# VH-VL binders against Large ribosomal subunit protein uL10m (mRpL10): the designs that were tried, part 19

Target 1, 224 residues: Large ribosomal subunit protein uL10m (mRpL10), of Drosophila melanogaster (Fruit fly) (q9vpl3)
Amino acid sequence: RGKINIQRPKAPHYERARVVAVTQPKYPELPKAKSCFKTRAERTQQQQENPYNEIIAREVRNWLDHSRLVAFFHLSSITADDIFRVRVQLHKQNLHLKSYGSKIIEQAVKNTRYEAIVPLFHSNHCIVFSPDPEKTAALLRIVRRVPQMVLLGGIVEETMLSRNQLVAYAQMPGLHAVQAQLVQTLSQAPGHLIQQLQAHQNSFVQVLDVHAKNQMNEETPKST
Below, E stands for the ipSAE of ESMFold2; O stands for the ipSAE of OpenDDE; V2 stands for 0.75 times the mean of E and O plus 0.25 times the DockQ between their complexes.

## First folded at step 3 (VH-VL)

Design s33 (from a37 with light chain S31D; framework fv_anetumab)
Fold by ESMFold2-Fast, scan of step 3:
Structure s33 (fold): chain C 224 residues (1-224), chain A 120 residues (1-120), chain B 111 residues (1-111)
Amino acid sequence: as target 1 above (224 residues)
Amino acid sequence: QVELVQSGAEVKKPGESLKISCKGSGYSFSSYWIGWVRQAPGKGLEWMGIIDPSDSYTRYSPSFQGQVTISADKSISTAYLQWSSLKASDTAMYYCARTLYDSSGHFDYWGQGTLVTVSS
Amino acid sequence: DIALTQPASVSGSPGQSITISCTGTSSDVGDYNLVSWYQQHPGKAPKLMIYEVSKRPSGVSNRFSGSKSGNTASLTISGLQAEDEADYYCSSYAGSNTYWVFGGGTKLTVL
């Protein structure tokens, strides 16, 4: 018996999101003096008590629990318009781009197997979720067009993978058995992997030096 | 096994067009990006731009945006660097180099270079 | 213009160690562990010597090592040999403004 969370966020279709963004009315901005006052005082009040943080944290936990592919990105300076275009492209492939505050991520993963990812979200970040791990290749194909998004690593089938491991996974032929074997091989030392991911505070990109021919002997015909 | 072979040296006059090539072999060509690097005589390396041959997506250095066009034909495993109108200041050695398709920031294999001389 | 700063020249004697610095900003060398080093002999194409700050490709001598501290990356060559005499260029990922940026290059002379 599965536990169903009615609070699970539903990603709108890209067409609906596009229409909503285009037709959405622009509200008048708050007066300058009130805006400045609101920024200081209301942020302080938000820090003292915010019941919505736990609701959003639950939303994040639901995304993590129901996604077989989770990819973590550092996000350099990017316009709202540009990130919206990326979000639309990803949505076409059943890839859901989400951005959450660091405190919310910490609350969501606290006391879970994913707690070690918290340091990755100290500065600008975003996460892509998908129920379909086969979409990893499509994900990487789309984000390579977005130099502001730098892949840090991810989770595939509940297994943490570094950037290079995730890239290797994406390059495998579309055989689930072969991909599962690669994931098991790459995730053989989880403690070391977590340390590598945490080192990304000073490094956001890794290079894969493993070529398709060097990945698995079973990929090539065996000669007698 | 992995090799990038560039077209031969070119001697051109200012205002002429030119297209030089870089052919990859020994690997899956569309799985790697091809970057172009310029080296003026006696000077250092300058990154010009990069292309993903799988869909011809390009990125240019701000210094070279609008000055050159990078293209690729994955059916013949060849990338190209093109000028519509050459200048004397385009005299340089031009290298193509391979990087992982995710734009990892380093070039693991380099072509031998194409010398382009522009003079009247 | 040069985004990464390298010394124009460095010299050493056979068997000694030398270090070449590469100084950038927080937006390139500082924030990313994507520093690479290239060796170029006169008239030849550059060769990758170090990538991701400290990693060596297959076939590169273990006499070459890389490191980084803050906004400065360093290439160290130990047991200096005559064939090490070449120009050395650093490169870094520079984010969305320019994917890759090179240093001005350092001429290594083996005395």
Scores: ipSAE 0.008, ipTM 0.470, lowest interface PAE 10.9, mean pLDDT 76

Design s34 (from a37 with light chain S31G; framework fv_anetumab)
Fold by ESMFold2-Fast, scan of step 3:
Structure s34 (fold): chain C 224 residues (1-224), chain A 120 residues (1-120), chain B 111 residues (1-111)
Amino acid sequence: as target 1 above (224 residues)
Amino acid sequence: QVELVQSGAEVKKPGESLKISCKGSGYSFSSYWIGWVRQAPGKGLEWMGIIDPSDSYTRYSPSFQGQVTISADKSISTAYLQWSSLKASDTAMYYCARTLYDSSGHFDYWGQGTLVTVSS
Amino acid sequence: DIALTQPASVSGSPGQSITISCTGTSSDVGGYNLVSWYQQHPGKAPKLMIYEVSKRPSGVSNRFSGSKSGNTASLTISGLQAEDEADYYCSSYAGSNTYWVFGGGTKLTVL
């Protein structure tokens, strides 16, 4: 005996619900092969404790897989109107503000390259995702006017960066050679989160010094 | 058909450098991670490290961190394991193997192995 | 302390069933459902027999089955055949500090 248990869609009752639906972006689409092959959930069915949490954890993994920029924030008490204004500004820049419980984040990143981020989520937090790492400068420009959001760090091109490294990265947008050099240098830092972030910080400072020297060498003026 | 083909056997002296290769065919190379596993003569298997060829992101076993370098060139579907200075204790059979994700816990296809002998 | 514990050897006769144990800790075998088993014939590369505790790859006989209870994983081979004579290795994910660990290996002899 079967019955149809699909629930009827609820009509939006409030203006905010309708505006949020319009401004809330869909997940960016990646080629199915890359998304499917990188997703742990497709290979392990560790969805036992809470089915709702696993559905949302799958959503988090999809955002991580489809985003070249991920930024982590501590979130202090903020009004619904203020966070909505921030979300709208971010959406216009293809930046997607999401908030998830700590256990869901842990479940999503457990046994993945991102496992080291779990300690960042011990208190109230939110995450901003984007497929475009060039939007880091726009992100920081928007959030500097939101004192309730404190940048903790992030991931650029699957490489973990500290707050200071992300700020420095934002100051060098549009420089593909520098971005590639940063990612290559930082991708070889192994170990615990603190050790890895400290090693990455030192490597990034070195990359910035090299970039400054290369920029000077490439911009020598020809004048009598 | 999926296949991983490794470079031929090597005989080296202590202090020499060495780079061995593992070429994938029959699948999308950058869609799978490549791991390296060591087997000393008459001993069991030891995981050394793993690489995602799509971005050259690596993870190493604590025992092999700083001892070897893993790299990949996705344009020719080849992963590499490299030593800057070989030791007699590096004498072993070295296998490459592919896995879907770094934490998936299994290697579904293996190369035939590269025997490395380091002797004075 | 990071290596998984397997018996050095196990033996059986054709048609019998044998079981090989693989014991770790709550930080590897007990902590994750990411246990795999590999078969290695002398002079050959390992072959995946079981992954994620109990799943079989395409082409592996249903005579091979896997299970786990607490910190111990088990590989069971039913209807033992001469071609099953090989070394068997278990492996588990062991967290972000260690990543992967292998067992010491078990030599299966078909008498």
Scores: ipSAE 0.000, ipTM 0.405, lowest interface PAE 19.0, mean pLDDT 75

Design s35 (from a37 with light chain E52D; framework fv_anetumab; at its last look DockQ between E and O 0.11; V2 from the best seeds 0.00; counts 0 for: pae E 11.1 > 2, placed apart)
Fold by ESMFold2, look of step 4:
Structure s35 (fold): chain C 224 residues (1-224), chain A 120 residues (1-120), chain B 111 residues (1-111)
Amino acid sequence: as target 1 above (224 residues)
Amino acid sequence: QVELVQSGAEVKKPGESLKISCKGSGYSFSSYWIGWVRQAPGKGLEWMGIIDPSDSYTRYSPSFQGQVTISADKSISTAYLQWSSLKASDTAMYYCARTLYDSSGHFDYWGQGTLVTVSS
Amino acid sequence: DIALTQPASVSGSPGQSITISCTGTSSDVGSYNLVSWYQQHPGKAPKLMIYDVSKRPSGVSNRFSGSKSGNTASLTISGLQAEDEADYYCSSYAGSNTYWVFGGGTKLTVL
């Protein structure tokens, strides 16, 4: 017996396929292994030539305004079937997987405190929105089994968090009490506000540093 | 500077237990996964398994599931590979490696290797 | 059973280009762009040369390039040099689980 059956969950998926050999030369073209979300160039092109950019930007603003959890991911190449299965799994937890062009994101967050997120969308990406910040643990558990999705950071209760902060948030017992404390900290005296802004600036730089290191390890020209 | 330092060479008899270590430094240990790779003498590389040190979530190749245990102690930035009962066929070089990014499986930093010799 | 298949050996003269193949299935190499290539000199740990099919980590010469067609990934080394003599392994994500496989390896000899 040379086959491994360990991967089958309940029924055999190893079965003899009846395949009729059809040979056609296709040497100059790579097989389609594109992400379910368009490449960066395709997304940029579409947005520049689409006369309805404001409608889509309003959709993004609506998601940002009504989501208490927003998570940003770098997206590596993934099959349409795999990303669809991930989207379905996330949807069952009230987690909504989306992707938008950088121009659309820029337009959506213009004149808001979220303008700082725009640089995260210069690479292949996806965003997960949810009205329920306590779903952060479920989100991270689901995506840990998806090597194509790499967490960059997020927004919880309108506070920007680095990757490490978001992971720590997800592991904290009694997330409800922590959420109230975060909101209260942001509302305190001006000295607290300055300290909070400086801490979140550092967290944002950390997300960019991790992203830049990944880009540098990927040997991307002019990537920081 | 990212560095992975493995424990020293081991000489064991069949049936003995063994735990080898891999200590990471120069980076946030909990932010990247650690994988283990076997290379039998004169043979190729074999992917054994991977661990997320932040919560000890572990995945194994089907060939090694139940054969070894991968663990980590993030408080001392160390991952482990262990056997409860060694076989002569476990004689190999064992590498730990850090993923290029989170769960990617592309290993950009490698330990120096730990030679395990199991002989009767 | 069948995993990632590489030729056992390849050879070339200095200055030439060579290509090493890595053939998987439609459920691994054919479905995902998560292929990497490693170089291993005798007595040393492997070194990552290519990831995500075609990307080079920093410090790797642009003489090394990667591509994929169908179920086969390829590593191409142009301008072959004596120090390129080593073993080369491909690696790929093995489906919907979080695990990976290596190919059997290819010994490159520089004549």
Scores: ipSAE 0.006, ipTM 0.515, lowest interface PAE 11.1, mean pLDDT 76
Fold by ESMFold2-Fast, scan of step 3:
Structure s35 (fold): chain C 224 residues (1-224), chain A 120 residues (1-120), chain B 111 residues (1-111)
Amino acid sequence: as target 1 above (224 residues)
Amino acid sequence: QVELVQSGAEVKKPGESLKISCKGSGYSFSSYWIGWVRQAPGKGLEWMGIIDPSDSYTRYSPSFQGQVTISADKSISTAYLQWSSLKASDTAMYYCARTLYDSSGHFDYWGQGTLVTVSS
Amino acid sequence: DIALTQPASVSGSPGQSITISCTGTSSDVGSYNLVSWYQQHPGKAPKLMIYDVSKRPSGVSNRFSGSKSGNTASLTISGLQAEDEADYYCSSYAGSNTYWVFGGGTKLTVL
């Protein structure tokens, strides 16, 4: 509705308060005890302001706890129609595509065995969940046609796997025992896996940055 | 060893129906996509479409949508390419090829090809 | 329509290196690292030589290498051999509406 007039803000009052704050005399720095108190007060206020985030974080933990297959993706710009088609194809295979903010992911996995995944979500991301690890091959076939979704890694039967390890897992016949054995053989320490995934992600970002700069260099004004 | 074996050469008249086959062996058939690629005499490669044998999900090139039907029977590890009514312009070599599920539709193994000749 | 542009022919002598270009647009080669190269001898099926821009499948000689810069992918063949004489096709993913496109092909002659 645009029928009502918004009252004009009192700019002079705000400007005066801002100028006074900037031009205040410098006082000795506060003791660390007061810094600690301020941090506590800020955390208390943050908790009061984010009750919704706690509810969603609980949903994320529920998905992680009830899924035997979790796959992590970087997500580039994608149209609503394209993502809808991907969601439908995934759903037919009991694969559930979810998107959550990085702060919500951090809240969900803090102090859990999943905390190691937090660095994967500092950029645009999405997650695919499934109770059925046998669907890894179907997942990779579907997302292969969605270059906007770049596989970073995942969790199979509570074991962290790199992209290459997930691909290897998907290549095994649908024999549960053989796949479980492979997961144990391919598994790496979470710290080492995350370091490798971050290195690849950082390299990819660097390549994109170089490409973007090269594209900018090709841009020339016609009239000078 | 991974192998894709295609049906033999066909000679048909315009208006006739035709179904050619591509049988996979030496791998888990349902774990790979099967694509069809056309090559007209003396011309280059044209992608026609792909099928996921696990659920018979198909995608077609816009140029071939509605002109052909791609199907698969995973119980006998066989994919099919079918025409309801052939035209002289359908004369070409037809290849089936397997695509890796992590590999963006590139074809790692190819069938030997089926030559289809349509003439009156 | 041919979406990817390749030279019609290229030639070299045994032991030399040659490069075949494959030029697309920002919506295919420029956007995706999903470029593959195929070798086809007369009367035979194509063979995958390179995938994902620069990766070689098992059984392909290390004389074959791939690269990409902007909207152009390249196949380089070093230490040319007589058996390298063939047609070479590039292919790229071109988005969810078009899927895959092929180049027009390049005839390599080893003189």
Scores: ipSAE 0.006, ipTM 0.439, lowest interface PAE 13.4, mean pLDDT 75
Fold by OpenDDE, look of step 4:
Structure s35 (fold): chain C 224 residues (1-224), chain A 120 residues (1-120), chain B 111 residues (1-111)
Amino acid sequence: as target 1 above (224 residues)
Amino acid sequence: QVELVQSGAEVKKPGESLKISCKGSGYSFSSYWIGWVRQAPGKGLEWMGIIDPSDSYTRYSPSFQGQVTISADKSISTAYLQWSSLKASDTAMYYCARTLYDSSGHFDYWGQGTLVTVSS
Amino acid sequence: DIALTQPASVSGSPGQSITISCTGTSSDVGSYNLVSWYQQHPGKAPKLMIYDVSKRPSGVSNRFSGSKSGNTASLTISGLQAEDEADYYCSSYAGSNTYWVFGGGTKLTVL
């Protein structure tokens, strides 16, 4: 019984091959998941005065007001599938990825402290919101692995940060770690200071002692 | 000034292991990814893989997956490319390169290259 | 090995404009604006000339420009100079598992 070569199955008989070819279910090509992110052109055309824009703008404001971490990203030709994957990863970290039209953003931040972010939304962009500023490092780790996402900047604890500042922030030890380090440093400082002060005093005393000894030796009259 | 300095040329026999290095200087090493590119003699460039030195996250080309290992030591600002068992076909110039930003794959700075010769 | 398709060679006279094409698929060049171009002189490391399809790094001449249409990216060199004689490689994001691919390279000769 010839060993069925499972690695190189013999081509089926011509008739069987024909039947298999005809009976292969033509799965409709899954519509290439259109990027959930409409191009700027597409977004601009659709942003006619939609009465719902105000509602969406209110939503954006709500996100901004309740988020301690907000990050702004440029999107470079990202697919819907890619976005979904990123969204899932972010969601696991309690990070919320949202995309809004430029007009909506403008409306949302008009006459607010966030008005300065409007220029960031002239192209395809997304925003990531989080209630936890400690998630900045996690956010950056995730998005750095996505070449289609480019960090533009963000808001942390109501402070607008540049890209570089946000990266630096993410690298900083947590507030508690910094506090701990400060406490450690402060606790060590008195000991070191005392040692240094004592060292100088000891050195000074030694120098004085040597000087005193030398003076005593000079005052011993050479008995002629 | 940003500079990538690679280890010297290597002459090896088939079956031998090899680890070559790329040291970055003049920038924050952990803030940029490092990639490796192979170029066989008289041939084109081949993308091998990239690494984020900050957490050692690595991505490989399917062609090089399992064939090589890319690693990094951020403490000494050095990236590595290693083989467990070299083949004659591994004879090539190997370049390390820094990414322009994150995982963008745009290499803005390149090492001088390391020539690896595998001959029986 | 999945490589982007480039012409093997292109030639031009000094002062002319030449274009090098890089053709991929809908899953790489066609889907992403993540295309780079590199210049490599003999015995030298490659140099980044264009990134993100059309952006120039600092220090790169404005004679170099990049574009994309469909699944084809293009590098255009205007005002061709003798120093431009080199090999040119395109690179693109491959769309899966965060890996990139290079084109086969194009040898540019300045006649």
Scores: ipSAE 0.556, ipTM 0.788, lowest interface PAE 1.2, mean pLDDT 86
ESMFold2 (binder alone), look of step 4: mean pLDDT 91; pTM 0.935

Design s36 (from a37 with light chain E52Y; framework fv_anetumab)
Fold by ESMFold2-Fast, scan of step 3:
Structure s36 (fold): chain C 224 residues (1-224), chain A 120 residues (1-120), chain B 111 residues (1-111)
Amino acid sequence: as target 1 above (224 residues)
Amino acid sequence: QVELVQSGAEVKKPGESLKISCKGSGYSFSSYWIGWVRQAPGKGLEWMGIIDPSDSYTRYSPSFQGQVTISADKSISTAYLQWSSLKASDTAMYYCARTLYDSSGHFDYWGQGTLVTVSS
Amino acid sequence: DIALTQPASVSGSPGQSITISCTGTSSDVGSYNLVSWYQQHPGKAPKLMIYYVSKRPSGVSNRFSGSKSGNTASLTISGLQAEDEADYYCSSYAGSNTYWVFGGGTKLTVL
């Protein structure tokens, strides 16, 4: 084969898994000393009570309640131009890319049937909404070329689906298959679907941890 | 009934160009990716690349980047694998295979294979 | 070039269970749950038996199962039958620079 020089990214659909490893969420260590930073805590509390945040939270609830397709993505660093081009392509298919702060998402879904999605938003994220579940295939087609966006799962016809279930849904050929899948999914206990959504995130994090360790172990000689 | 039908065997000399085909039937051709896999005589499988026929988006294995061109014509449900200049080392069985929309490597239906022999 | 290590041959008798290993590195099998297994009979195209480590396509016998531990994926065939005699190949995602890699293949003989 010889020497190769890769100047431009040629990421395959699942290349996003590699990109996400770089952006694995990290939580800051909070001081446990009696002397705490009251000013920062007070500011955070004031932001959560901001009337503007409630207005945006209502917008999120409206999107969730009126969308028959909702897809959740982990989002890595992306340029404004690149995200704009993705947004334009999605809009042509009646797919609406939205980005909201984790606190807004938590406020929007608190005390609703969608509260189980909160753990998905502990890191950088975005959501795609559509009133048309038949657009799931178009969504995945567009997003597969955006390595910064990694599919985590979604909601179709108010039913929570893991990444693999959402992918399978996109591949179904017709209305009877769609109805059969919905009936099959609805026959499962709500706890099972919630566990699948959380298990997928946990399994993905484990894969990211292994990937990060593999990157760290690169170029280590292993001749014996 | 899903079927992938590949073009017939080819015998070529080093330096010649070649284009082989893979025609899909019994399914929505543009809804699935088509991948190409090489198997040299008596050897194992090697992934070469993949194409989405709906917009001709391609991905190549690093070993085959710049060595071959993958293309597709959705109007006739056909994918192609092409060499501008063949080498003796290109002698192999070439398979096309279909992957699920969101898969990038698990192939659920395969063509029968095209044997390419390159000798002087 | 063989990126994943498989035993060249494995054998068993009818009714037994056999396991075929597929050993990679922390950069492929160890990093991703994206392992597939293919069955190839002489003169035939390969057939998908397992994908995503442990999932079976429709029409594949439940005698075939897949698993992974660390850098090694395994294909287990229970209730071994004469028709299972074939070459078996594993495949794994190996990151964006390599994409997909295959194992060298294992010839299964049913005695």
Scores: ipSAE 0.007, ipTM 0.431, lowest interface PAE 12.3, mean pLDDT 75

Design s37 (from a37 with light chain K55N; framework fv_anetumab)
Fold by ESMFold2-Fast, scan of step 3:
Structure s37 (fold): chain C 224 residues (1-224), chain A 120 residues (1-120), chain B 111 residues (1-111)
Amino acid sequence: as target 1 above (224 residues)
Amino acid sequence: QVELVQSGAEVKKPGESLKISCKGSGYSFSSYWIGWVRQAPGKGLEWMGIIDPSDSYTRYSPSFQGQVTISADKSISTAYLQWSSLKASDTAMYYCARTLYDSSGHFDYWGQGTLVTVSS
Amino acid sequence: DIALTQPASVSGSPGQSITISCTGTSSDVGSYNLVSWYQQHPGKAPKLMIYEVSNRPSGVSNRFSGSKSGNTASLTISGLQAEDEADYYCSSYAGSNTYWVFGGGTKLTVL
């Protein structure tokens, strides 16, 4: 029984069931794509990957062309186990988390309408692709609990959206209403959307950077 | 339109239990966190805690951890703040407010407030 | 003990500009661009005026602007109007152990 069951028998049952559900090992077949996490070995090999940039850039372009939902994230330090857990949850919703170098992204979007996104990938980043824009709400629910992944913005039905617009899209039942609103926003200054994306990125990068520095200077996880 | 409607004013004695409510409407309730903010008479705002209604995940201010319980029922779009045993020092106006993400930290829509008076 | 420091009161005349300061530490205001400002009229709930240091929600007058320098965030109200008379609270993210803290509040009087 223990102390946890003394005054709150329902809470221990709920917490136990939740822990089992989220920690239980599970293996959907994942695409064999690179993670957002760059190890020391991967950074060292970056020079050797240059000959393949055109091939990988074509892969990125293919993902962009065949995905009706693309979401961009800043990624702070995250363990391989944590990112794998997130990939599994995303994959169940037909959401595909991919990581590519900045040069590859630049090469993939060069001479396309998406060229404006290149500055968003200056630091560690990852991208989530899906053929189904209805999955935007599921995506945001999953990443809400991953403080290392900060939403910067995205593309829905080939239309660039700021973080706030992508969130608003997830709340709306009708695509038509969202598109009407986006047309008005896009007919204004395109730089306004990029400024919004960069403002969110800068705010969260500072939060994550300070947190990561504090974690490195202190002994901490894990309790169990 | 987005609206947060809180339960009515409460007058209680020390030692009594209390549960107040905050009902969201006009938006997807489970897509936003609900935070609770306290304001003692003539004093400033104090953040108490926050809940994700989609799975009832909570975070508390260190000052309020163990003092109150925050819960939510997404089927009726309602969040709750509960005391097992009230103290005179719990006399305050209590606000609920929504926020998009726990780390964004800003509340865009607020309830009208619930006044809780605890006196003997 | 970690509440952000605001002046208890500030005053100005109609048409003038006023600035309200919000001073924290290097571990909150100084470290994060996550400062919000709320306006509260007597007997009413707070209203979001500024978020993430300098951003205005839709429907908030462009007379309200926010800035930050070091450990101090500032709310500036230009072209003061009688309806601006209210209490103003700042809030900042204060790290993963504390999450958010509020300032003590500033009473703005329009004379």
Scores: ipSAE 0.006, ipTM 0.455, lowest interface PAE 11.4, mean pLDDT 75

